# VH-VL binders against q9umr5: the designs that were tried, part 90

Target 1, 268 residues: q9umr5
Amino acid sequence: SYKPVIVVHGLFDSSYSFRHLLEYINETHPGTVVTVLDLFDGRESLRPLWEQVQGFREAVVPIMAKAPQGVHLICYSQGGLVCRALLSVMDDHNVDSFISLSSPQMGQYGDTDYLKWLFPTSMRSNLYRICYSPWGQEFSICNYWHDPHHDDLYLNASSFLALINGERDHPNATVWRKNFLRVGHLVLIGGPDDGVITPWQSSFFGFYDANETVLEMEEQLVYLRDSFGLKTLLARGAIVRCPMAGISHTAWHSNRTLYETCIEPWLS

## First folded at step 5 (VH-VL)

Design g16 (framework fv_modakafusp)
Fold by ESMFold2-Fast, scan of step 5:
Parts: structure tokens; C-alpha cells; sequence
Structure g16 (fold): chain C 268 residues (1-268), chain A 122 residues (1-122), chain B 107 residues (1-107)
């Protein structure tokens, strides 16, 4: 039968947002056990990402233990970063397909309504002052704030993204890389009309240089150094890139064409 | 033990509104969609619509669109089906039904209420 | 909407006979089809899900087959307690739609 699917939501979100995705899965893969994790909902999604990783880890362990054939992860927006860390910290995960729905894998550098709600007087050019403080790093959104004009501050202050991307050294980096490489498929989904993830290519491991010119994954040091296994995964044919235009940030989990093209093929 | 218990029989005049309840026990009400199915005397089964109790989202069959309202009360684990502008053709047994597969939706209803008879007569 | 055409509308057979009912979908529904049994005055009971999977506790004389648009339900050796109306139902897409039903009677 079909492997179980675990769904991890995004910033200011909850399990309820995925009802259309669950309808699609039931239509194409009936009998699939789908668990949408109801943790860190709404305002609790602002808790530090390492705290969220610990909580989600506790929730996924029993699900993975009961599925010896493997499981699939579908991780939306900020949830994609949670899933990146889960795959690195778990010595025994059995994830086949990791499906990342418009997640800022290289970070975020854009003025969004989310940031205006938390920091209404801050501009993206000045947010580094708050996010790269110890206080700012207690908020999930600052854990993946990546200011391309203050890369030295990002590398020193990021308590989460710089570490899981291997951009700053960590004692566990070798083990994290070994664990991440156990994944069967890394399916990257995103697009130019998202409107929230900035640059949208962050969902495909592309990001701004100091001049705000986007450099794609293969030009990133993390890829070239193979810091956590991207080059190795690409070489073995395990990375799938599925960009789609015309989809806004809150519609990735409710678009049937997107589901049929980018998600359905990877839910064995 | 999973149970779906429906309210008792109703007799209504043409043009009236009827509201039928379906109280559940033995499972987490908010995890599965609740379907409503109509069966006219001596006729087959017709799906009317469903509600997702987590958020109250509904989907209705075209035939009943505009006259049916399906709701869920999570504080009492009860689903409701309200049918307005009743006609003699609405005389039927109405069932609530849900599916408790490992997949968290009611697409394959394997648990059914006992049925509620609604008679529309002048 | 997906239309389900079920045949025959009724049949009469002897105890021990093999009974076959068919169901046709107006479009490809893969194997997303259920079969239900309904006895007089009772709610329907699920017998078969996903075209060919027997529900737990249902006798092995009941079986289903087919995919795409053509489906078959079979009772290999009809028993007196099998007197009922049988319905197919697709769940490939909403709205859920049922076949017209087949009334099975014993001669």
C-alpha cells in the first residue's frame, strides 16, 4: 500500500490549511495515512526553530517507527526548514520523499506582512539589527532572515539556518550530513508569483549575492562544498525541481495542477 | 464503540425548514468529514454534501445547493443538516455517515447513523 | 459530476447461484469505487472498498473487480441473508455519486 505522509505547516499557520491537499491525496492514493502535525500553530509558529524541531521530532518518531517501508514529508514554507533540520538530527529517519512547498531554503530577504506585524517600523534593510540580536533569534522568522548586505552578521548570529546549511561550522555537521543523505528524494517546489518568499529562488537553494543578483544552487558555496549533501543528492538523481508560475504563497497546498505535476508522482 | 445517533422523525408542511442532528461518539469528531445522504421511498442513495468539522467548510451536491446547510458543533460532537423550502419530493430517510480509515476523511463512509425519516405533507 | 450507471436494476436467483452486478462510470475513476449492501429498514453497510478490497468481517463470497470505467460485484454462492439492494459509489471526485442500485431477491 502507500507510505504514510506527514505534513508540517508554516508561519502563522495550522493543520487546517491542508484540507485541499488531503482531498487530492485521498483521490489519487486512497488509503494513505496522512498526519498533519498540529503543533506550533498560529502565534506559536514564532517559537525558535530549534524548539519546533524538538517538538516535531517527538511527534514524528512514533509515526516513522510504525512504517518500516518509509514515510513521505510534505513541508510548507517555514515548515520546510523544520523538516530540513529533522532529517539532519534524526539518526534513524526513514523518509523517502521530502517535498518542500515554497520554503526559504537559503533564507528570506523581503518586506512581508508577517514582518510588519512583528516589527512594524522596520524595513528589510534595517531588520538585521533586530534579527541578529540574541532576542531576535528567539523568533522563528529571524532564524532564517538572511541579509545579503550583512553576510558576516548572518554567519555569526544565525542560530539555525547558517548551521543547518553548513555555512557556519558545528560539531555535529558530519553526522547531520550523513543523516540528511538518507533521504530518497528531495522535491523542491516554488515559483515567481509566490509574493512572500524573497527571492523566490530561495525555495530552490538560490539566493542573492551582495548586489541582490540571484545566484542559483550550483553557484552556492554550500552546494560546491557539498556541506550537507546537495551535490551528492543531485549526482545520484535524488533532487527534483518543480517550479510553477501563477501560484501565490497561500495556494501551494490547494492547487490541483500543482499537486498533480509536482507532488503526486512522489507519493509511492 | 463508534456510534452515530440521529434525531427522531419529523413531519413538515411544504415550504417549511427541517434540521436533523447526528451526534457522534467513539472517535475524534474533528478528524473526519461528515456526509449526509438522502434516500427517497423506494429509491436509491443520493449524496447531499459534507462538512469538515475542523473549520466548518462544506461541499454540497448541485441538486441541493441553495437549500441545504450542513454544520458542525465541536462542543457537542454533533453535525446538523438543515433543508429549507421543503417540497413533497424531499420526503425521504436522511443519513449521516463518516469513514474512519487511516486517511482522515469520510470519502468511504463505513459508519452510518440509523437514519431520520422526514415526511413533507400538506 | 461523475455519473454511475448500475445494472441490472433487479434480479432474482436461487440459493447457491453466482450473482453478478455491474457498474459503469461516465469517466475514468481508476479504482476509487465502493460497494454497499442495504437491507430493508437499515442503513447501508460497506462491503468492498477501492474496487476489490473486502471490508473486515464481510464474508469471502463477496468480491469486486474492475478499474477505469467498468466494475463488477459478485456473490459467488448466494445465501438467504444476502437479500438486499446493492449500490456502487465512486469517490474519485466530489460530489460522491451512487449507482441506482440492484435489488437481489431469491426465487
Amino acid sequence: as target 1 above (268 residues)
Amino acid sequence: EVQLVQSGAEVKKPGATVKISCKVSGYTFTDYAMNWVQQAPGKGLEWMGWVDPRDGETIYAEKFQGRVTITADTSTDTAYMELSSLRSEDTAVYYCATGLSEYRYGYTPDYWGQGTTVTVSS
Amino acid sequence: DIQMTQSPSSLSASVGDRVTITCKASQDISNYLNWYQQKPGKAPKLLIYKASNLETGVPSRFSGSGSGTDFTFTISSLQPEDIATYYCQQYYNLPLTFGGGTKVEIK
Scores: ipSAE 0.000, ipTM 0.381, lowest interface PAE 18.8, mean pLDDT 88

Design g17 (framework fv_modakafusp)
Fold by ESMFold2-Fast, scan of step 5:
Structure g17 (fold): chain C 268 residues (1-268), chain A 122 residues (1-122), chain B 107 residues (1-107)
Amino acid sequence: as target 1 above (268 residues)
Amino acid sequence: EVQLVQSGAEVKKPGATVKISCKVSGYTFTDYYMNWVQQAPGKGLEWMGWVDPRSGETIYAEKFQGRVTITADTSTDTAYMELSSLRSEDTAVYYCATGLSEYRYGYTPDYWGQGTTVTVSS
Amino acid sequence: DIQMTQSPSSLSASVGDRVTITCKASQDISNYLNWYQQKPGKAPKLLIYKASNLETGVPSRFSGSGSGTDFTFTISSLQPEDIATYYCQQYYNLPLTFGGGTKVEIK
């Protein structure tokens, strides 16, 4: 039989968005126990990411404890960052495949409809003034705002992403790295037609330099320094990259071809 | 060194309740789940359940569900197993056990207490 | 629950003999199986984990093999101190379940 699957949703989302994903899993891996976590739904997805990590941690512990063979995580958009932190803070996770569906792993630097709704007059060039304040860091979207033109402010003010990426020192960094490295497979999914995640290569640990030229994962300091284990995971063959064109941000969990190509092979 | 030290033997009448302790030392108590295992005289090993000392969360085997309560006291690094409505078939040696290998869930108990004999007789 | 069936329930062998114990799971458990040794009046001691991995400090005469539903535990050259009851245990799913045990005696 198959390992249980835990699904973590994204910004302004809920479990209902995954009905097609659950159908696909049931067709290809019948009998799989799939739990879609109904926490921080809708507007509650704006709560600080560390608060969300704590809540999701409490929900996943009993699921993981009941599955000695291990579990798989499928984490969508912002949910991929929650799962990144879960794998680091949990000294007891037994995750085999961590499947990241179009998540801004190195951060976000682009205008979105969500951003315009929350901060209507802000442009990406000026959002650093709001996001890197103590007030701004109380919103999940600001926890992974990564302005490449104000890297010093990002490193100083980010209460979440800079810490889990090891871009700023933290007393728990060594333990977080050890915990993260226990993951069996890190499956990265994303693509150029997403339309929300900017740059889309953020889903693959690529990101803008100060000139807005995208540098891929292997050129990032966090990779070169192996700050949380990316270089080690890549060296042991544990990182899977699955880019796909033609998929918009809200379609990653409902595209059959994407499922068959990028997700299905990792649901043992 | 790692040690799990259990409380002494108990003799109980049918219908009574017994509470057995397991005090740990040599490792961080909250980092690993604590298992409880029953072994009737001349019989094999039966898993009763476990507790996460960090959260207090428990899982019990169906056979013992409703009669067993497993708890952990982090101030004294001591786990407890309480079994109620005792019957003659509960006469057994009870073990606490923890797995200190790869993951904290204790799926492979590699450190065991010395055992506590519980005799249920009239 | 996953049921674990051990055979034989008991055996007698001479010092130096090769002893083989088998364990069968009621469903596929991959390699999520442990083997324990229990001497009279003592707690169980882990010998083998994940079907074939020897625990630190355990003599090399002990070995395990198998995957899926059929598993084997072997003592390549029985020693007097090996007199004990041996148990397999699956951890593929909760509850954790043990085989019925195999009592090993010297003849």
Scores: ipSAE 0.006, ipTM 0.472, lowest interface PAE 13.2, mean pLDDT 90

Design g18 (framework fv_modakafusp)
Fold by OpenDDE, second read of step 6:
Structure g18 (fold): chain C 268 residues (1-268), chain A 122 residues (1-122), chain B 107 residues (1-107)
Amino acid sequence: as target 1 above (268 residues)
Amino acid sequence: EVQLVQSGAEVKKPGATVKISCKVSGYTFTDYAMNWVQQAPGKGLEWMGWVDPRSGETIYAEKFQGRVTITADTSTDTAYMELSSLRSEDTAVYYCATGLSEYRYGYTPDYWGQGTTVTVSS
Amino acid sequence: DIQMTQSPSSLSASVGDRVTITCKASQDISNYLNWYQQKPGKAPKLLIYKASNLETGVPSRFSGSGSGTDFTFTISSLQPEDIATYYCQQYWNLPLTFGGGTKVEIK
C-alpha cells in the first residue's frame, strides 16, 4: 500500500483546488489515502501562521499516528511555510517526503496582483510599514514578508519566518532544527514563470540581498549557519530541487507534467 | 520475512573492479536508503555510502569518492556496490544495510546482508 | 566529519557484572546515535536507536543514555551470549560514522 498523503493548501485556497492532484495521485498510485485539509480556507488563510500551524498540527497528528510507515506532505504556496513550521515544532512527526509546492520558503517581497488585492494602497516598498507592526503580524502574509531593505525590522518584528529560519535567536531553535531534520526528503518545487512568489527563487530558499540581487540557498546566512538544518539536509542528499518553467502560480497543483516530474517520484 | 542476500565472495587483483549485489525481499525496496559498510579484517565498521532507491540519489564517503558506485535496480529490488582501482586495503567484508539513520519516516528498520568477502591480492 | 570516540576499546568482565561503554561525538549530534552488537562472523545488529530506545526483541538488560556529545551504553547484567564487539554510530550528519568499537569478553 502507498503511504498516506496530506495536502495543505495556500492563501485564499481550499481543498477544491487540488482536485486534479487527487486525480493524478489516484491514477498513478491507486489506493492512496489522500487528505486535503480544509482548515483556514479562503479568508481564514489570513490568520496568523502560528495559529494555522497549531490547527494543522491537530489535524495531522491522528493521521500520522495511523500511518506508522510514514506520510507524505504536499504543501502549496503559503502552506509550504505552514508545513515547514509544523515539522519544526513536532518532535515525533513521521514525514517521508515534504513537498514544498511553489512556496515562499525564504519569504515574499513581491508586488503582485495577489498582494495588491490585499493591500491596494501599499506598494512593495512600503509594505514594511504595515507588516512589521504588531497588527500587521496578525496577517499570514506579513508573517513571511521579507523586506531586504529593512532587515532590522524584519528580524525584530517578524513573528514567524525569522523564527522558523533561526534568524532571530530563540530558545527553541535547537529543538526545531532537530525536529525538522527528521524529514526524509525536502522537495522544493517552483519556477521562473510563477508570477506570484517573488523572487521565484524563494521556493528554493533563494532571496534578495540588500541590492535586490538574488542569492542562492547556499549563499544564505540560514544555510551557512545551518540555523534550521538546510546545510545538513543538503549534505544528506535530502534536498531535491525541481524547477520548472512555464507554470503559473495557480497551476502548480494541476499540471500533469509537473506532477509526473516533481511530485510523483516522491510518493510511495 | 525480510532478507538481504548478497553475492558471493570475490578474489581480485590490485587495480581490478569488484561489483557486489544485495537483493532485497520482504519489504518495499524504495522505502529505505541502502547503505554499504566496509569492515576490514579485525577492524571496525566504515560507512561507504548509500543509494536512495526511489530517486537513485547517492552519497559517498569522501574516502571512497571517485572509486565507488552505488546503484539500485528497482525492477529487481537489488542494490549494487562497485569498487574500482582495488587495493590491498580494500580487502574486507562488505555489508549492505538499512537502519543506519532516521532519514525516512523518522525510523528505519535494521536489515543487514550476510556480508561479502572481497580479497585483493597480487 | 563527526568523529566518534568510543571507550574502552576492550573490556573483560564476569557474568552478571554491569558493563558500561561510552561514546563521545566531536560535535552535538542530539540523540541521533545507534548502538550495534556484532558477534564474530556475523553482521552487526541494532540494539539501541536514537540514543536510548531499545530495538524490538532486544533484552532489557541493554540500555542507552545520553544526548549531545556524550553517550553511554550499558549492560546491566552481562551474559555469556553478550560476548561481542559493540559500536556506536551517529546519523546526525553524513558521512555516517562509527565508533572504534568495544570488544567485550567474559573472564
Scores: ipSAE 0.011, ipTM 0.487, lowest interface PAE 8.2, mean pLDDT 92
Fold by ESMFold2-Fast, scan of step 5:
Structure g18 (fold): chain C 268 residues (1-268), chain A 122 residues (1-122), chain B 107 residues (1-107)
Amino acid sequence: as target 1 above (268 residues)
Amino acid sequence: EVQLVQSGAEVKKPGATVKISCKVSGYTFTDYAMNWVQQAPGKGLEWMGWVDPRSGETIYAEKFQGRVTITADTSTDTAYMELSSLRSEDTAVYYCATGLSEYRYGYTPDYWGQGTTVTVSS
Amino acid sequence: DIQMTQSPSSLSASVGDRVTITCKASQDISNYLNWYQQKPGKAPKLLIYKASNLETGVPSRFSGSGSGTDFTFTISSLQPEDIATYYCQQYWNLPLTFGGGTKVEIK
């Protein structure tokens, strides 16, 4: 029998976007109970990520409680960061596969259509002035803005990503690490043609250094210090990397080849 | 400085079990995973699996699942690879290997033992 | 599993020649590729890691390039001591997988 699947959407998105994903799951794993969470839809997706974590936590608790064999998470874009935090703050989650669909796990630093819409006069080089203010940290997109030219401001001002990545100290860090390490598999998906997530390697815990050269996961301080368990997961063989070219940001949840290659194998 | 020293050559009959050792020195044994790699005569390298000496957790390649057991003895800084139900196609050189720079190598071994020849014949 | 395809399976060249070996991954492995040298009767030795980085103590005549699915290993001026079989290996995902090897011989 197949474990239930919980789906968490991304920025300016809703549960409605996952109809194709549900069709694929039903075709390959008939009888799977799939719950697409319809919280923080549309503009509500701009609310602070810690607020979203609290709301999604309340929704997933009863689903996990009814599935003693475990559940799988499929978390898209910004939703992958919500799921990162869920796995850390929940003392008793029973997640087997955490499937991250093109999520900016090390943050975002890029000029995209979302930024032009929200901050039409800003370039990526000066968005740190807005995002690293108390006002800016009330918006989800600023919670994972990571300017590699102002890393000291990111470390001090980020109210979400720097904390969940263990880049800045938090009283709960030891418990969060222990909780996160209960996950069975961390499946990372992303690709160079995404067009939104910048650098795209952020989906694989890679990120820019001060010269905008991408350093891979194994070169990051969070990995080297094993701040939240990446090094331990890698040693267990629990990290799966599945890059795919030719897929734009809004197509990760609606591409059959992507589903068959990167998602289907992890839905036991 | 860093050395991986394997046990000597073995000759076994079909159906037997072989256990090969790999003793390490020059680094902290419990900090790095130990890999085992098979190389049949005239063939390439094939990964069998690994063990995390700190936790005792193991991962095996599908081809060897059910027949291979990899263990670590932290009191003697020695890893072991045990292969059961031996067949003629198991005749090979077996290597232990470890990656000491998780930063750059991830899963990859950068230090290798000298190899242990196992011959399976009647 | 990620399949690694090396070409050629063998080659013969003269001392001083430029030798090129290629390796193709069945899926994108970024730059998570190593090159090993195995001399007759000996264990493999790491020469190149992360596709293009020369391991400490390895002669500068060895180099690697490529990313994604297509990789190249080069010996700029073949020496007699370079007679060996060379293997590429991905470390993007478990299980670790090796190319079939390229046997380098001197004419």
Scores: ipSAE 0.226, ipTM 0.700, lowest interface PAE 5.7, mean pLDDT 89

Design g19 (framework fv_modakafusp)
Fold by ESMFold2-Fast, scan of step 5:
Structure g19 (fold): chain C 268 residues (1-268), chain A 122 residues (1-122), chain B 107 residues (1-107)
Amino acid sequence: as target 1 above (268 residues)
Amino acid sequence: EVQLVQSGAEVKKPGATVKISCKVSGYTFTDYAMNWVQQAPGKGLEWMGWVDPRSGETIYAEKFQGRVTITADTSTDTAYMELSSLRSEDTAVYYCATGLSEYRYGYTPDYWGQGTTVTVSS
Amino acid sequence: DIQMTQSPSSLSASVGDRVTITCKASQDISNYLNWYQQKPGKAPKLLIYKASNLETGVPSRFSGSGSGTDFTFTISSLQPEDIATYYCQQYYELPLTFGGGTKVEIK
């Protein structure tokens, strides 16, 4: 009766992280078929994002084909960027609600334990030297590293985020925009106490300018140019913003109040 | 009560410019986009463009690009549509319209002005 | 631009008749379609939004259905006050585009 739900995890994550989310969905929408994709788990989450997009695409095609009435996506953290690209590269997706749980949609510029583990001697101010190299672009986290002090390097070297955001030209940009616009709802979730996504407003398409002052989505060139359809979706009433304070990065998929407020209303 | 009240009928010569106003009341003007729609005599509806009163941002349909200017004055809660280089085929009723339902930017106009007749003749 | 083709361009029916109007989009617009009623000398009135949702205060004899490229608007039992021109309108992408209209008259 309810549309199937597909869940895409984040960096250093696995399906186990979503056991509470599955409980919540079963309580409010009993009978919903929920598939948590067990691809690129743990260290494999560091593989280049385009490789992850290809793998997740192969997994979602049969699920979507079996559900002619549509599916919902719930995509957590880095997984939200995977889902952005899936919606753009698939000519025939039937996604109704795309629910983005604290995903760095405009990129990441902050020191986190994950970055210290991978690059222990680097600071955020110096990571551009590693991330914007050919070697660095073989790591998922560098695919969405967005240094606001080296925007020219980001635009030239980013093999993923700059392309899906339409910040750099790509032959498929027009088709990607049309495909993305097929989505029924873009539900953006995030908050100031996340502690990992920096700036946290990246989850709402806000980001730092060259002075590290956050500019919100409507001041971004990608929005103003309507590069991949954000302005069209917003005008259509299809973008839902659901910020919530008091939630840390690893708790977005296990907070009942968050689920009831931001997720439950979009699962038909 | 939500109201969109437009300025009165205009008669213009070819080559002239016309500016039509749409004054709103009963809702927060800056929260919703204002659309402008043209309807030629005995013909259908044609979208001209819209303005977001909060940002001042505009989008125009290609047919009117370069001749139409849509603006919003937040001090008077009034939107304007200015059409230049008038031709006989611009003879039409012009409507302002906004959507207030659950939509933030007015792509589903559910409140319309009464219309302003513009006649272009020599 | 997305082209909206509406049919028929006009029809005549008797009070109490079921009236059906169709609207075809040149590409997939999902369910981002509105239906409007316009009486002579008056502004359009929204009847149906999101392809099938009845606007508040609109009589239940009006309904809409469809998704993708093919849409239908129905008046289950035509009343004298329903004499008007009806328009479909897509809002999947800008520019907003309308169908050519269907004039409904009583015979």
Scores: ipSAE 0.000, ipTM 0.434, lowest interface PAE 16.3, mean pLDDT 89

Design g20 (framework fv_modakafusp)
Fold by ESMFold2-Fast, scan of step 5:
Structure g20 (fold): chain C 268 residues (1-268), chain A 122 residues (1-122), chain B 107 residues (1-107)
Amino acid sequence: as target 1 above (268 residues)
Amino acid sequence: EVQLVQSGAEVKKPGATVKISCKVSGYTFTDYAMNWVQQAPGKGLEWMGWVDPRSGETIYAEKFQGRVTITADTSTDTAYMELSSLRSEDTAVYYCATGLSEYRYGYTPDYWGQGTTVTVSS
Amino acid sequence: DIQMTQSPSSLSASVGDRVTITCKASQSISNYLNWYQQKPGKAPKLLIYKASNLETGVPSRFSGSGSGTDFTFTISSLQPEDIATYYCQQYYNLPLTFGGGTKVEIK
């Protein structure tokens, strides 16, 4: 039989968004137990990411305990960062494939409708003033705001992303790295037409340098220092990259070709 | 001086198993993956798989899965590639190769063995 | 698997000519592309890594360009010692995959 699949949604999202994904999985892997976690839905997705990690952790523990052969994670958008932290804080996870579906793994630096709704007068150049404050860090979207022009502020103020990426010291860093490295496969999905994740290469651990030139994963300090295990995973052959053009941010979970190409092969 | 030295040519009958070696020197064997690449006569290069010598973990290309076994012996700094159930189509030159780059690990092989010719004939 | 399509399969040129070889990936591979030179009876030699970076000790007449799906390898002034088969190789994903090769000969 197939391993159970756990799905974690994104910002302003809910389990309903995954109805097509569930159809695809049922067609290609009939009998798969798929659990779409219906926590932190809608506006609650704005809660601090560490709060969300704790809630999702409590939900996934019994699912993993019932599947000794392992489970797969499919984590969409902001949900991919939740899953990054889950894999680090759980001493006993048995995740085989972690499928990150257009998630800003190195952070976000772009003007989006979500940011305009929350902070109407701000531009990406000025958002660091809000996001890197204690008040701003109470919003999930600010937890992964990564301004390449204010790296010192990002490193000092980011309560989430800088810590899980090992860019800032944390007492638990060694154990988080050990836990994360238990994952079987890290499947990274994203594309240039997403329109929300900026730069889109953030979904592949690429990001802007100070001149807003994108440097790929292998040129990032977090990779070179192996801060949380990316270099070790790459050495194991465990990182899979699956970019696809022509897919907008809200369509990753409902495109059949994307599913067949990037997700289906990793659902054993 | 980085060197990858492979074992000598082999002539095998169909159905036999061949095991070729690749001894390394001049770098830390356990720090980089060792690739194996097949090249049939007059044909191009085809990746067979790799081993991470530190962990012993292996990845194999689908075409060779079930017939190829790649191993590493850290006591002798030697990698091995064993191919079973040999067919005439397995007649080829086999290369070991590693990439010594902190940026690219074993993914960009920049050091290659001299190659081992395996001939499968009845 | 990522398929690498290389063209032409062979070419003949004169000493001093500009030679171009192309390589196309079945999906975007960013700049994760290498170029190798293989002389008869020898192992491949890395010439270019990360699409456009010249390996140490490789003559400056060799160059590479491109990103995404379309890549070009150029020899600006062909020399007799450049007679070889040239291969592109992607390292964006495992399995590593090579182009079919381009055999370069002198007229």
Scores: ipSAE 0.548, ipTM 0.834, lowest interface PAE 2.8, mean pLDDT 91
Fold by OpenDDE, second read of step 6:
Structure g20 (fold): chain C 268 residues (1-268), chain A 122 residues (1-122), chain B 107 residues (1-107)
Amino acid sequence: as target 1 above (268 residues)
Amino acid sequence: EVQLVQSGAEVKKPGATVKISCKVSGYTFTDYAMNWVQQAPGKGLEWMGWVDPRSGETIYAEKFQGRVTITADTSTDTAYMELSSLRSEDTAVYYCATGLSEYRYGYTPDYWGQGTTVTVSS
Amino acid sequence: DIQMTQSPSSLSASVGDRVTITCKASQSISNYLNWYQQKPGKAPKLLIYKASNLETGVPSRFSGSGSGTDFTFTISSLQPEDIATYYCQQYYNLPLTFGGGTKVEIK
């Protein structure tokens, strides 16, 4: 039998967004138990990510317990960060494949429709004024806002991304790294035509330097320092990169070709 | 009690292949990467490579690339190191070991096999 | 590859003496450094991990310090049972590399 699949949605999403994915999994892997977690849907997805991590943890624990052979995680957009954090705090997870579906794994720094909706009067360059405040960090988007021009503020104020990345020292950094390293494979999916994740390379742990030049994963300090295990995972062949062009952000979970190429191979 | 038990001493001729086993007991075999280390007589330690028993993926040191094959059998909790095209300089004690790095699959303490002596002579 | 230069290659000291071994990395390895003890005919044993952390069960006379490129291993009071070869080992990057070792003997 196939391992259960757990799906975590993105910002302003719900389980309904994954109806095509469910169809594809059912067609290609009949009998697979797929659970799309309907937590923190819609506007509730704006809640602090640590709160979401706790909620999703409570939901996945019983699923994992019933699947001694392991489970697969498909985590879309913001959900990818939730899942990464989840796997960092769980010392007993049994995740075989962690599929990060167009997630801003290295953070977000871009003017997107989502940002305009939330902060219509704010420019990308000024969002740090809001996001790196105590009240700003009460919103999920700010939890992974990564302003390359205000690195000090990011490192000091980010209550989520900077921590799970091990960019800011904290007592759990070593343990979280070890927990995350329990994952069998990290499948990173994204592409240049996403239109939301900015830069799109963030889905592959690439990100801007101070000059807004995009650097690859291997050039990132988090990788070089192996602060949360990326270098280790890469070294043992556990990281899969699956870039694909021509896919908009809201289509990653519904594109058949993408599914067959980047998702299906890691469902077992 | 945790034990890493390696296979016995080997005597080989140049050009031959040797395969050493490392049987694990006392912990979950798939939790940690298994390293192999070479130590020539009177010399230091040299990392050869490792295997992730969970995935089977391997990384080898460049020096041994093309001649070494590291594998893991999860059904028997045994790691293997195969070294081909043996040379006199391959005469050494070979160790299986965990804990050499944080390049490990989860938490792991420091475990070592007892070592296997391989002698390559004409 | 990251080269680990260990010094001295050998030393002889008296019981009770302070022994210091140094290890220099060819590039910064942060604190990703282990110190091992190997006695004749035995497998190495981890004494210090991540530059300065004492492994469980290891006597407190052993210690490690340093970060970046320069590291120090210390035996505060050498004991007869400490006769061994000591190795530093970096795990900042692959391939994993060891220092050349320091043979410690008692006068």
Scores: ipSAE 0.005, ipTM 0.476, lowest interface PAE 13.1, mean pLDDT 92

